VH-VL binders against q8ixk2r445to577. Designs and how they scored, part 186

Target 1, 133 residues: q8ixk2r445to577
Amino acid sequence: FFGMLQNKGLTDYCFDYNPPDENQIVGHQVILYLCHGMGQNQFFEYTSQKEIRYNTHQPEGCIAVEAGMDTLIMHLCEETAPENQKFILQEDGSLFHEQSKKCVQAARKESSDSFVPLLRDCTNSDHQKWFFK

## First folded at step 8 (VH-VL)

Design s72 (framework fv_retifanlimab)
Fold by ESMFold2-Fast, scan of step 8:
Structure s72 (fold): chain C 133 residues (1-133), chain A 121 residues (1-121), chain B 111 residues (1-111)
Amino acid sequence: as target 1 above (133 residues)
Amino acid sequence: QVQLVQSGAEVKKPGASVKVSCKASGYTFTSYWMNWVRQAPGQGLEWIGVIHPSDSETWLDQKFKDRVTITVDKSTSTAYMELSSLRSEDTAVYYCTREGKYYGNYAMDYWGQGTLVTVSS
Amino acid sequence: EIVLTQSPATLSLSPGERATLSCRASQSVSYYDISYMNWFQQKPGQPPKLLIHDASNRATGVPSRFSGSGSGTDFTLTISSLEPEDFAVYFCQQSYSTPYTFGGGTKVEIK
């Protein structure tokens, strides 16, 4: 699958990656922003290795969660996906991070960007339901 | 039709706690963020925080973080704001207000009637 | 925290006159083509009422004489011809980032 990864509960918000420097695409947090249909920063690919890839810039980035953290960070993709980069998009729309056994949830933050995806204990919340558009 | 009905006026002594309720009707309670905003007599509006009733995700202004608890009861479609360690400066009308989804934004589209909380010795 | 400054604090006008209210943000509250600025009207003893969302869009039921404009840090609410019921306090509010913040208000009063 590929396209915009949209949240069911936070209507019209999509995964968005807007690094401040195009030559430094790794290490920054993935955010949520209004789904605008212009692609680029909101265009992601869900791969057969259970990766969420950002390929607008080179080298390709893969979303990961560092041990002990709950934020989704852009990392370099590897030939074989490491466990911290594997997400299972389930039938009900839950995005399950296998290594941590937690689910990706749309959440607010106190910053210039209002919303971010975070790892939280899995619930049946619509804020934990995602789909490609 | 959307309605937010708040509990009645309260008079409290300094150091006490107050819990204001906000009962929602006319829409799917678990689908919209619920904000709390206050207004001291003759003054402007001050945002306290927001909760999403589906999972109780809560964000508060840092000024209130140690004194405010916002909760919901899904079975009664009711939101609550509890403010502890009351001071005279907390005397205000407290409003609950829903965030409607508009083009590109959320905006506080429906407001409760307000609850006057008076803190006096 | 984003600080919103409204000016003037008070406008003394007569019915039929044009009112222009300003709101300035301490930093940009726009991202791409969306400006996260809202306007509210408040009358004594009543809760605020949403007038404008996304800087320029009228809320349902709001008369066409109300219009909003601006982007970035500078925003304006205009009432093209004041009706008696428009004499009230007006607040701007940003929803760009938490904590949400309000301007200090502009009171539009009868001259």
Scores: ipSAE 0.038, ipTM 0.692, lowest interface PAE 6.8, mean pLDDT 87

Design s73 (framework fv_retifanlimab)
Fold by ESMFold2-Fast, scan of step 8:
Structure s73 (fold): chain C 133 residues (1-133), chain A 121 residues (1-121), chain B 111 residues (1-111)
Amino acid sequence: as target 1 above (133 residues)
Amino acid sequence: QVQLVQSGAEVKKPGASVKVSCKASGYTFTSYWMNWVRQAPGQGLEWIGVIHPSDSETWLDQKFKDRVTITVDKSTSTAYMELSSLRSEDTAVYYCTREGKYYGYYAMDYWGQGTLVTVSS
Amino acid sequence: EIVLTQSPATLSLSPGERATLSCRASQSVSYYDISYMNWFQQKPGQPPKLLIHDASNRATGVPSRFSGSGSGTDFTLTISSLEPEDFAVYFCQQSYSTPYTFGGGTKVEIK
């Protein structure tokens, strides 16, 4: 699977990664932004290792969640995906983060009207359903 | 066609609770955020919080977190805002307002008529 | 929280005149070509009515004499030629960060 990772509940919003500096592609939070249909900062690949890969810049980035955190952060991809970088994309569209046992949800972060993907207890909400477009 | 109809005016004593309803019609209730905003007489607008009816995801202003509960009843397309431990400074018109989609982004596009809650001893 | 400051507090004008209303945010409310600033009109006894969303886009049914501009921290609502029904209170509102906040309002009154 590859393309723009769109939310079923927030129908016009896609995973978006726009690092402030192209020389510093890691360490920043993944956000949700209006789907523009042009790829680039919204183009992701779901791999056989259950990674969500960002390959618009080199070296390639992989989405991760650090222990005790709920935000999705861009890390460097590794030859063998570490557990904090593994997301199970289910048939119903849920993104299940194996290490935390939580699901990725489109949500408003406190102190921000910007929508962001973050880890929440798994529900059957459309805000937890994702698909590649 | 889109309408938000709120419950009638309430007069409460300090320390009581009030529950205001907002019945939505003319659109898919579970597809839009529902905000609650209040306005004290002659004053400005103050945001209380928001709920998404599809999963009851709720965000509240810190000021109200200990006293406000926002809920929805999907079967009747109705949102509720309950405010407890009422004080005289809670006297205000309370509005429900839908967060509509514009160019893929949301703005509060339809508002209920308002519910006046008066807190007096 | 983001504080919105509207100026002037009161604007006294005659029908046919141009009204220019200012709203300043304590921090930038713009991101990715979107400015998370909305404008509302409120008349006595009525709920607020959405006029402008995303800084410059008119809501459905809003007359062309209303226009919004600005980005970052500085925003303006302009009414090119006041009609009698335009004398009202105008509020700016940011949707960049929760809690959502409103400006104190600018009252446009008949001179």
Scores: ipSAE 0.037, ipTM 0.697, lowest interface PAE 6.4, mean pLDDT 87

Design s74 (framework fv_retifanlimab)
Fold by ESMFold2-Fast, scan of step 8:
Structure s74 (fold): chain C 133 residues (1-133), chain A 121 residues (1-121), chain B 111 residues (1-111)
Amino acid sequence: as target 1 above (133 residues)
Amino acid sequence: QVQLVQSGAEVKKPGASVKVSCKASGYTFTSYWMNWVRQAPGQGLEWIGVIHPSDSETWLDQKFKDRVTITVDKSTSTAYMELSSLRSEDTAVYYCTREGKYFGSYAMDYWGQGTLVTVSS
Amino acid sequence: EIVLTQSPATLSLSPGERATLSCRASQSVSYYDISYMNWFQQKPGQPPKLLIHDASNRATGVPSRFSGSGSGTDFTLTISSLEPEDFAVYFCQQSYSTPYTFGGGTKVEIK
C-alpha cells in the first residue's frame, strides 16, 4: 500500500510529516493535517516489514513509537525493521503497534499541534480506523 | 438546522454535584466534537473540555480534570457535563458548543442557550 | 497554556466609525499557513456567536463589515463601519492547542 494515510473518523485529515529542518529529517512528531491529495509530506508507504515509510526526503524515515511514549516519531529506517517501527494494518482499518499492543488513534495532544496520531488502547472507534487514499 | 438545547437552571449547595445536559439536533451527532465552556456572571469565557460522541474521547482543561466528567448518550444525541465538589466560584452559565469543520481547522459554530448554575448556601 | 491578551478593554465609539480590536497570544498560534485564532461576539443574555474563524475567514451569515487579520502572535478584528447591533463584547479564542483559551474581551460601547 502507498498513498495518503487518512482517518475514517477525522475524515478530512491525513498523516503528515513536514520537518522544520531539512538536515534533521528524523526526531520530530508525525501530525495530522488536512488531506490535500498532492502526496509530498502526506505520502507514505506501508511495507512488507510492517513499516510506515516516509521517503519524500533522503534518508528515508520510518514511523516509530519510543518505549513508554504515545506519540509517533520519525526515525531512520533500518535494513531489518525494529519492533518499535512495526504497525499491523488490520482488515477493519485498525493500525496496531506491535511492540506496545496499542492502536493508532486520531486525537488531540495538549502540548503539540491540534491533531496528532497517538497510541491508545484498541477500541472499535472510527478514530482508530485508517486507509490509504 | 442545527440546535443545541440545554437543561434548565440549577441551584446547588457547596459540595454538591451538578449534571447539565445538551440535546443536539439537525446534524449527525457522532460526527462533531462537543465543547463545554463556562462564563461567571460579568466575566470572560473559560473552556472546560471537549468530547467526541463517536468514541467518547475526552480532553479536559487540567483545572477541571479532578471534578469534571463529560459523557454522551448516542441514542438520544445528548451530551452531559457533570461538575462535582461545587464551590461558590463555580457559579456560572455553562454552555455546550459544537465544533464546526473548516478547511484545516475546527471552530465553535453553534452554541446552546446556556445553563445557569448557582452555588450558594 | 496559551494566554490571550485583548486590548483595549473598552472601546467607546459612535455608529459609522471604524473599530479596531487587538488580540495578542503568548506564543505563536500559527502552523503552516493557518492561524488558529477565532473571534466571537457576545451580547448580554446571549451565548457567544462565531464571527471569524482561522484569523481571517468570516463565518456563515456574518456581514462583510467584519474582517480579521494577523498571524503568529498578533491578531486584529476590524469592523469597518459600526452598526447599532455591533455594540457588544468581542472575544478572541485560540484553537491551536488544548486547553483552548479565550481573551478577556473588548467591550465596544456607544460613546
Scores: ipSAE 0.085, ipTM 0.726, lowest interface PAE 5.2, mean pLDDT 88

Design s75 (framework fv_retifanlimab)
Fold by ESMFold2-Fast, scan of step 8:
Structure s75 (fold): chain C 133 residues (1-133), chain A 121 residues (1-121), chain B 111 residues (1-111)
Amino acid sequence: as target 1 above (133 residues)
Amino acid sequence: QVQLVQSGAEVKKPGASVKVSCKASGYTFTSYWMNWVRQAPGQGLEWIGVIHPSDSETWLDQKFKDRVTITVDKSTSTAYMELSSLRSEDTAVYYCTREGKYWGSYAMDYWGQGTLVTVSS
Amino acid sequence: EIVLTQSPATLSLSPGERATLSCRASQSVSYYDISYMNWFQQKPGQPPKLLIHDASNRATGVPSRFSGSGSGTDFTLTISSLEPEDFAVYFCQQSYSTPYTFGGGTKVEIK
C-alpha cells in the first residue's frame, strides 16, 4: 500500500514526518497532522516486510519503536527489517507492533507538537484504525 | 441541541474525595473528547484533563495525575471527574467541556453549567 | 508547559470603541498554517463561551465585530465596536500541546 496513512477516529489527521533538514531523515518523532493530500511529508509505503517506509528522501526511513518507549521514531531502513520496525496492518485497520504486542493509536503527548501515534494496548477503538488514502 | 448537565454543588472537608458528573445529550457522546477545567473564585481557568469516551484514552495535567480519575459511562452518556485528597485550594467551579471538531484542530465548543466544590473545615 | 500572558489585565472603554487584547505564548503554538490559539468570553456566573478557534476563525453565531489574528507566539483579539453585551472577561487558550493552558484573562469594563 502507498499513500497518506489516515486515522478513522481522528478523521482529518495523517501520519506526518517533517525532518528539520532534507539531508537528515532520522531520529525524529512521527506526528499526526492535517491530511493535505499532497503526499510529501505524509507519503508512506507499507512493505512486504511489514515496514512503514518514508518515501520522500533517499535513503528511505522506516518507522521504529525504541525499547521501552511508546513513540514512533524514524530510523534508516535495513536490508532485513528488524523486529522493532515491523507493524502488521490488519484487515480491520489495526496497526499491530509485533515486538511489543501493542497497537498504534492516535493520541496526545505532552511534549509533542500536537497529536502523535503511540503504542497502546490493543482495543476496538477507531483511534487504533488506520487506512491508506 | 448539544447540552452538558453537571451534578450539583458539593461541600467537602479536607482529605475527602469528590466525584462530579457531566451528562451529555444532543450529539454522539463517543465521537468527541471531553475536557475538565476548573476555576477558583475570582481566578483564571485551569485545565485538569481530557478523555475520549470511545476508548477511555485519558490525558491529565501532571499536577493532578495522582489525585484525579476521569471516567465515562457510555450507556448513560455521562463523564465523571473524581478528585481525591481535597485541600482548601481545590475550592473551585469545575466544568466539563466538549471539544468540537474543526479542520485540523479541536476547540472547547460547549460547556456544562459548572459544579461548585467547596473545601472547608 | 506553555505559559500564556494576556495584556492588559483590564481595559476600560466605552460602547462604540475598539478593543484590542493581546496574548503571548512562551513558545510557538503554530505548526505550518495552523495556530492552535483559541479565545473565550466569560460573563459573571456563566461558563466560558468559545469566540475564536485556531487564531482567526469565528465560532458559530459569533458576531463579525470579533476578529482574531496572529501566529507563532503573538496573538490578538479585536472587537471593532464594543456593544454593551461585550463587557466581559476574555481568555486565550492554547491547544498546541497538553497540558492545555489559559491566559490570566483581560477584563473589558465600562469606563
Scores: ipSAE 0.111, ipTM 0.741, lowest interface PAE 5.6, mean pLDDT 88

Design s76 (framework fv_retifanlimab)
Fold by ESMFold2-Fast, scan of step 8:
Structure s76 (fold): chain C 133 residues (1-133), chain A 121 residues (1-121), chain B 111 residues (1-111)
Amino acid sequence: as target 1 above (133 residues)
Amino acid sequence: QVQLVQSGAEVKKPGASVKVSCKASGYTFTSYWMNWVRQAPGQGLEWIGVIHPSDSETWLDQKFKDRVTITVDKSTSTAYMELSSLRSEDTAVYYCTREGKYRGSYAMDYWGQGTLVTVSS
Amino acid sequence: EIVLTQSPATLSLSPGERATLSCRASQSVSYYDISYMNWFQQKPGQPPKLLIHDASNRATGVPSRFSGSGSGTDFTLTISSLEPEDFAVYFCQQSYSTPYTFGGGTKVEIK
């Protein structure tokens, strides 16, 4: 799948990654932003290795969750996907982070001026349902 | 039609806790964010926090985080706001208010009638 | 937190006159085609009522004499011709980021 990764419950909001330096794409948090259908910052690829890749720049970025954290951050992709970069996109739209046994949820973060995807206990909430647009 | 019906007025002493209820009807309760906002007599509006009833995801203004708990009961379509360690400065009308959905945004489209909480010794 | 400043604090006008209310944000509350600024009307003893959402969109049932405009940091609520029921306090509110914040209000009173 390749396209904008949109939330079912938080309508019109998409995964968004806009690093300040196009040649240094890692280390920043993935956010949710109004889906605009323009630019590369909202276009992601879901791979056969269960990665969510940001392919706009070299080196390629892969969304990851560091141990003990609940935020999604951009890491460098590896030839063999590490466990912290694997997300299972389930038939019901849930995006399951296998290493933590948690689901990606559209949420508000106190330190953020916008919505963000966070790891939360899995529920049937529409805020945990995602699809490529 | 959408209705939000709040519990009645409360009079509390400093140090006590108060729990205000907000019963929703006329829409799918689990599909909309529910905010809590207060207004001291003759003053402006102050946002306390918000909850989504589908999963109980809650966000609070840092000023209230140590004293406020927001919860929901999905079976009765009721939201609750509990404020502890009451001070005279907490005397206010407390409102629950639903966020209506718009393309790419939310706005508080329906409000409860308000609950006056008076804190006095 | 985003601070909203409303001016003037009080407008003294007669029925039939135009009212223009301003709201300024300490930082931009707009992104792309959406400005996250809402307007509410409040009468004594009543909860606030949504008038305008996203800067310029009238809420359901709100008369056409109410209009909103602006983007970025500067926003305006206009009442083209005041009716007796329009004398009330008006608040702006940003939904761009949490914590949500409100302006201090503009009271529109009979002259």
Scores: ipSAE 0.013, ipTM 0.671, lowest interface PAE 7.7, mean pLDDT 87

Design s77 (framework fv_retifanlimab)
Fold by ESMFold2-Fast, scan of step 8:
Structure s77 (fold): chain C 133 residues (1-133), chain A 121 residues (1-121), chain B 111 residues (1-111)
Amino acid sequence: as target 1 above (133 residues)
Amino acid sequence: QVQLVQSGAEVKKPGASVKVSCKASGYTFTSYWMNWVRQAPGQGLEWIGVIHPSDSETWLDQKFKDRVTITVDKSTSTAYMELSSLRSEDTAVYYCTREGKDYGSYAMDYWGQGTLVTVSS
Amino acid sequence: EIVLTQSPATLSLSPGERATLSCRASQSVSYYDISYMNWFQQKPGQPPKLLIHDASNRATGVPSRFSGSGSGTDFTLTISSLEPEDFAVYFCQQSYSTPYTFGGGTKVEIK
């Protein structure tokens, strides 16, 4: 799968990654922003290794969640995906993070951009349901 | 025919708690965020927090995090805001307001009538 | 938190005149081509009513005499020709980041 990763509950919002420095493509938080259909910052690839890849800038990035954290951070992709970079896109649309046993949810944080994807306990909420467009 | 109907006025003593209700009708309750905003007499608006009824995800202004609890009852389409350790400066009209996506972005489009909470000794 | 400053605090005008209300944010509330600034009207004894969302988009049922403009940190609400029902308090509000914040309000009153 490839394209814009859109939230069912936040119908107009997509995964978005816009690093502030081209010399530091990794280490920054993934956000949610209005889907614009122009690719670039919102174009992601879901791989057979269960990675969510960002290929707009070099080097290629893979979304990861570090131990003890709930935010999705861009990391360098590895030849074999580490557990913290594996997300199972389930039949019901949930995006399950294997290492933490939690699901990706469209959410808000006090001091961040209005919407961000965060790890939360898995529920049947539409905010935890994602699809490629 | 969206309606948000809030509970009636309350008079409380300092140190007490108050729980305000907001009953929603005319739309799918679990599809929209519900915000709580207050306004002291003659003053401006102050955001308290928001909840999504589908999963009870809640975000609060840090000023209220240790005193406010926001909850929902999906079976009755009702949201609740409970404020504890009341002080005289908590005297205000408290509003529930729906955050709708009907405009292509999220905006507080429908408001309850308001609940006056008076804190006095 | 993002601080919103509205000016003037009070605007005294007559029916038929143009009203221009300003709202300044302590930091940018724009991302790409969207500005997360909303405007509300409030009359005594009533809850606020949404007028403008995302800086320049009029809410459903709001008369065309109301318009919003601006981006980044500087925003304006304009009422092209005041009607008697327009004398009210107007608040700007940012939805760029939580906590959501409101300006202090501009009271449009009869001269």
Scores: ipSAE 0.057, ipTM 0.702, lowest interface PAE 6.2, mean pLDDT 87

Design s78 (framework fv_retifanlimab)
Fold by ESMFold2-Fast, scan of step 8:
Structure s78 (fold): chain C 133 residues (1-133), chain A 121 residues (1-121), chain B 111 residues (1-111)
Amino acid sequence: as target 1 above (133 residues)
Amino acid sequence: QVQLVQSGAEVKKPGASVKVSCKASGYTFTSYWMNWVRQAPGQGLEWIGVIHPSDSETWLDQKFKDRVTITVDKSTSTAYMELSSLRSEDTAVYYCTREGKEYGSYAMDYWGQGTLVTVSS
Amino acid sequence: EIVLTQSPATLSLSPGERATLSCRASQSVSYYDISYMNWFQQKPGQPPKLLIHDASNRATGVPSRFSGSGSGTDFTLTISSLEPEDFAVYFCQQSYSTPYTFGGGTKVEIK
């Protein structure tokens, strides 16, 4: 699957990644921003290893969540996806993070851009439903 | 027609709690954020927090986190703001306000009429 | 938190005059091409009313004499020709990050 990863509840917002340097793809938080349809910072690939890859820059980045944290951070992809980089996109649109057993939710966070994807306990909320556009 | 109707004025003693209600109508309650904002007499506006009715995701200003609880009842399309351990400086008009969406960005587009909460002996 | 400073605190003008209100943020409230700055009008005994969202977009039903401009940290609300009903308090508000914050307000009063 390729495209913009859009939220069902927050209907015009998509996963967005804008690193400060094209070669420094790692270490920054993934955010949500208005879907613009131009790809680039909003173009992601969902792989057979259950990774969410950012292929705009080389080397390729993979979204990860560090143990005990709730924020989605860009890491370098590995030959075999580590558990912290695995997300199950379920039939109902839930994006389930296997290692933490939590779901990705469109949320607001203090002291950051107004909308970000965060790990939360899984619910039937539309803010936890995602689809590729 | 979008309407937010709040409960009536309250007079409370210091140390008491108050629970203000906000009944929404005219739109899909679970599709919009609901903010709470207060205004002390003759003063400016102060944001308290916000809740999304679909899942009760709540964000509060840190200064209110230990005293404020925001909840919703989806069956009645009603939001509630409860403020505990009341002090005289909590005397204010409390507003609920819907965060609507225009051009993909959210703004507080409809406001309740306000509820005056007076904290005095 | 993001601090919003409005100036002047009071603006005394006559009907027909132009009003220019300033709002300065302690840090940028813009991301890409969107500035998360809103303007509200408040009259005595009434809740605030949305005038401008995302720095420059008029809310539904707001007269064309109201306009907003700016990006980053500096924002302006302009009323091109004051009508009697425009004498009110105006607040800027940022929705860039939580906690949401408001400016202290500018009172536009009749001279």
Scores: ipSAE 0.028, ipTM 0.692, lowest interface PAE 6.8, mean pLDDT 87

Design s79 (framework fv_retifanlimab)
Fold by ESMFold2-Fast, scan of step 8:
Structure s79 (fold): chain C 133 residues (1-133), chain A 121 residues (1-121), chain B 111 residues (1-111)
Amino acid sequence: as target 1 above (133 residues)
Amino acid sequence: QVQLVQSGAEVKKPGASVKVSCKASGYTFTSYWMNWVRQAPGQGLEWIGVIHPSDSETWLDQKFKDRVTITVDKSTSTAYMELSSLRSEDTAVYYCTREGRYYGSYAMDYWGQGTLVTVSS
Amino acid sequence: EIVLTQSPATLSLSPGERATLSCRASQSVSYYDISYMNWFQQKPGQPPKLLIHDASNRATGVPSRFSGSGSGTDFTLTISSLEPEDFAVYFCQQSYSTPYTFGGGTKVEIK
């Protein structure tokens, strides 16, 4: 699967990664932004290793969640995906993070009107349902 | 300007399949989700599923997943809902309906006129 | 599946009177400041017509006498002064989670 990763409940919002430094691709939080249909910073690939890859910039990034955190951060991809970079895209559209046993949810960024993907307890909410477009 | 025009009434025997069409006009067909909803005579509304015409991304109610197929033909701006293994309890008016866009949400803003499907022996 | 319960099932009123219709959800259908509750009007032989989206926003062309309110699990549709054309069945519908679900309907009929 590849393309723009859109939320079912929060309509017209997509995964978006816009690193502030073109030469330092990793270490920044993944956000949600209005889907523009142009790929670029909203283009992601779901791999057979259960990674969500960002390859618009080089080196390639892989979305990860650090231990004890709920935010999705861009890390360098590994030859063998570490557990913190594995997400199961389930038939019902949920993105299940195996290491934490939590699901990715479209949520408000703390102290902001902006939206971001965060790990939350798994529910049947459409705000936890994702699809490639 | 927005119109959704559905195919005519159908009478089917139990075990048969039915395919209902919904032709859209007056807007960009590939930019809006299209829902299918049914209503048994004198009863309430029941959601079947939704499709996005740009890539055929589909979400269905679990109750229908084994019998319903929703498809689109972009060249004719037409959506289709096919229901197989028909039973008498499938007798209903079937509606197609477009999702209007709002900040962070959507609602079914335009509806087809409905297609009566009668299942009887 | 989110269950929506509408009350009363039937509301018998005269033109000019105020109508208040209730819809209760089995779980919250609000997310931050957005409440995913919509209201539809249906007349015999016609498809449903959107009246209110996101709990309180009137759809295009809907008269100002229609208003929606509520959040969480409790929602209300109010018609401030009934006109003859307002006698119909009204359904609430949640778009918080698939499968989308509808309430059983409230019939507003002439007394």
Scores: ipSAE 0.027, ipTM 0.681, lowest interface PAE 7.1, mean pLDDT 88

Design s80 (framework fv_retifanlimab)
Fold by ESMFold2-Fast, scan of step 8:
Structure s80 (fold): chain C 133 residues (1-133), chain A 121 residues (1-121), chain B 111 residues (1-111)
Amino acid sequence: as target 1 above (133 residues)
Amino acid sequence: QVQLVQSGAEVKKPGASVKVSCKASGYTFTSYWMNWVRQAPGQGLEWIGVIHPSDSETWLDQKFKDRVTITVDKSTSTAYMELSSLRSEDTAVYYCTRDSKYYGSYAMDYWGQGTLVTVSS
Amino acid sequence: EIVLTQSPATLSLSPGERATLSCRASQSVSYYDISYMNWFQQKPGQPPKLLIHDASNRATGVPSRFSGSGSGTDFTLTISSLEPEDFAVYFCQQSYSTPYTFGGGTKVEIK
């Protein structure tokens, strides 16, 4: 699957990755922003290895969550996806991060009005339900 | 002016299926979610499901998952709800209703006139 | 599913009186500063009409005598001074989580 990864509960918000420049593709946090339908910084690929891949720039980035953290960070894609880069898109729309046993939730960034995807305990909340558009 | 016009009343036998239509006008059909809600005579409202006409993404109440199909025809700006294996307790007025977008939320702002479906014994 | 409990089931009042309707959710339907609670009015033979969205925002064309308040699990719809056309059934509805659910309704009837 590929396209804009949209949140069911936080309407009109999509996964968004806007690196500072082309020389700093990895290492920054994935955010949520109003869906614009133009692809680019909001265009992601869900792969057979359960990766959420960002390939608008080179080298290709893969979303990861570091051990003990709850933020989604852009990492360099590996030939064989490491466990911290694997997300299971379930039938109910949840994005389950197998390594942490947590789900991706649309959440507010600390001390700001911005929204970001964060790992949280899995619930039936629409803020944890995602779909490609 | 936003308008949702539904098909006419239906009388069906137990075990049959029914397909209700909802024709939208006065707005961009593919930009808004369309809900289906029913109301049994003298009872409250029960949500069935919702579809986005742009890509047919659907979310359904589990109670209806095996019997309900929601579809759209973008060329005619029409949404459809088909309910199969009808039982007497499916007798209700069925409504289509559009979700208007707000900051981070939806609300059902416009409703069709309703379609009475009667399931006879 | 999220269960919404409305009280009272029936409210018998005269025109000019204040109506206060309650809706309680089985779990919080608020997310930061957004409360996913909507209110609808329904008259016999008609579809529901949106009155209040997101707990406290009046829908377009809804008179100022209607107001909504609350957050978390407890929500209130207030009609400051009942007009003859306000005697109807009122439903609360949560859009926090699918399946979306409605309260059982409060009937506001003439005394």
Scores: ipSAE 0.052, ipTM 0.707, lowest interface PAE 6.4, mean pLDDT 89

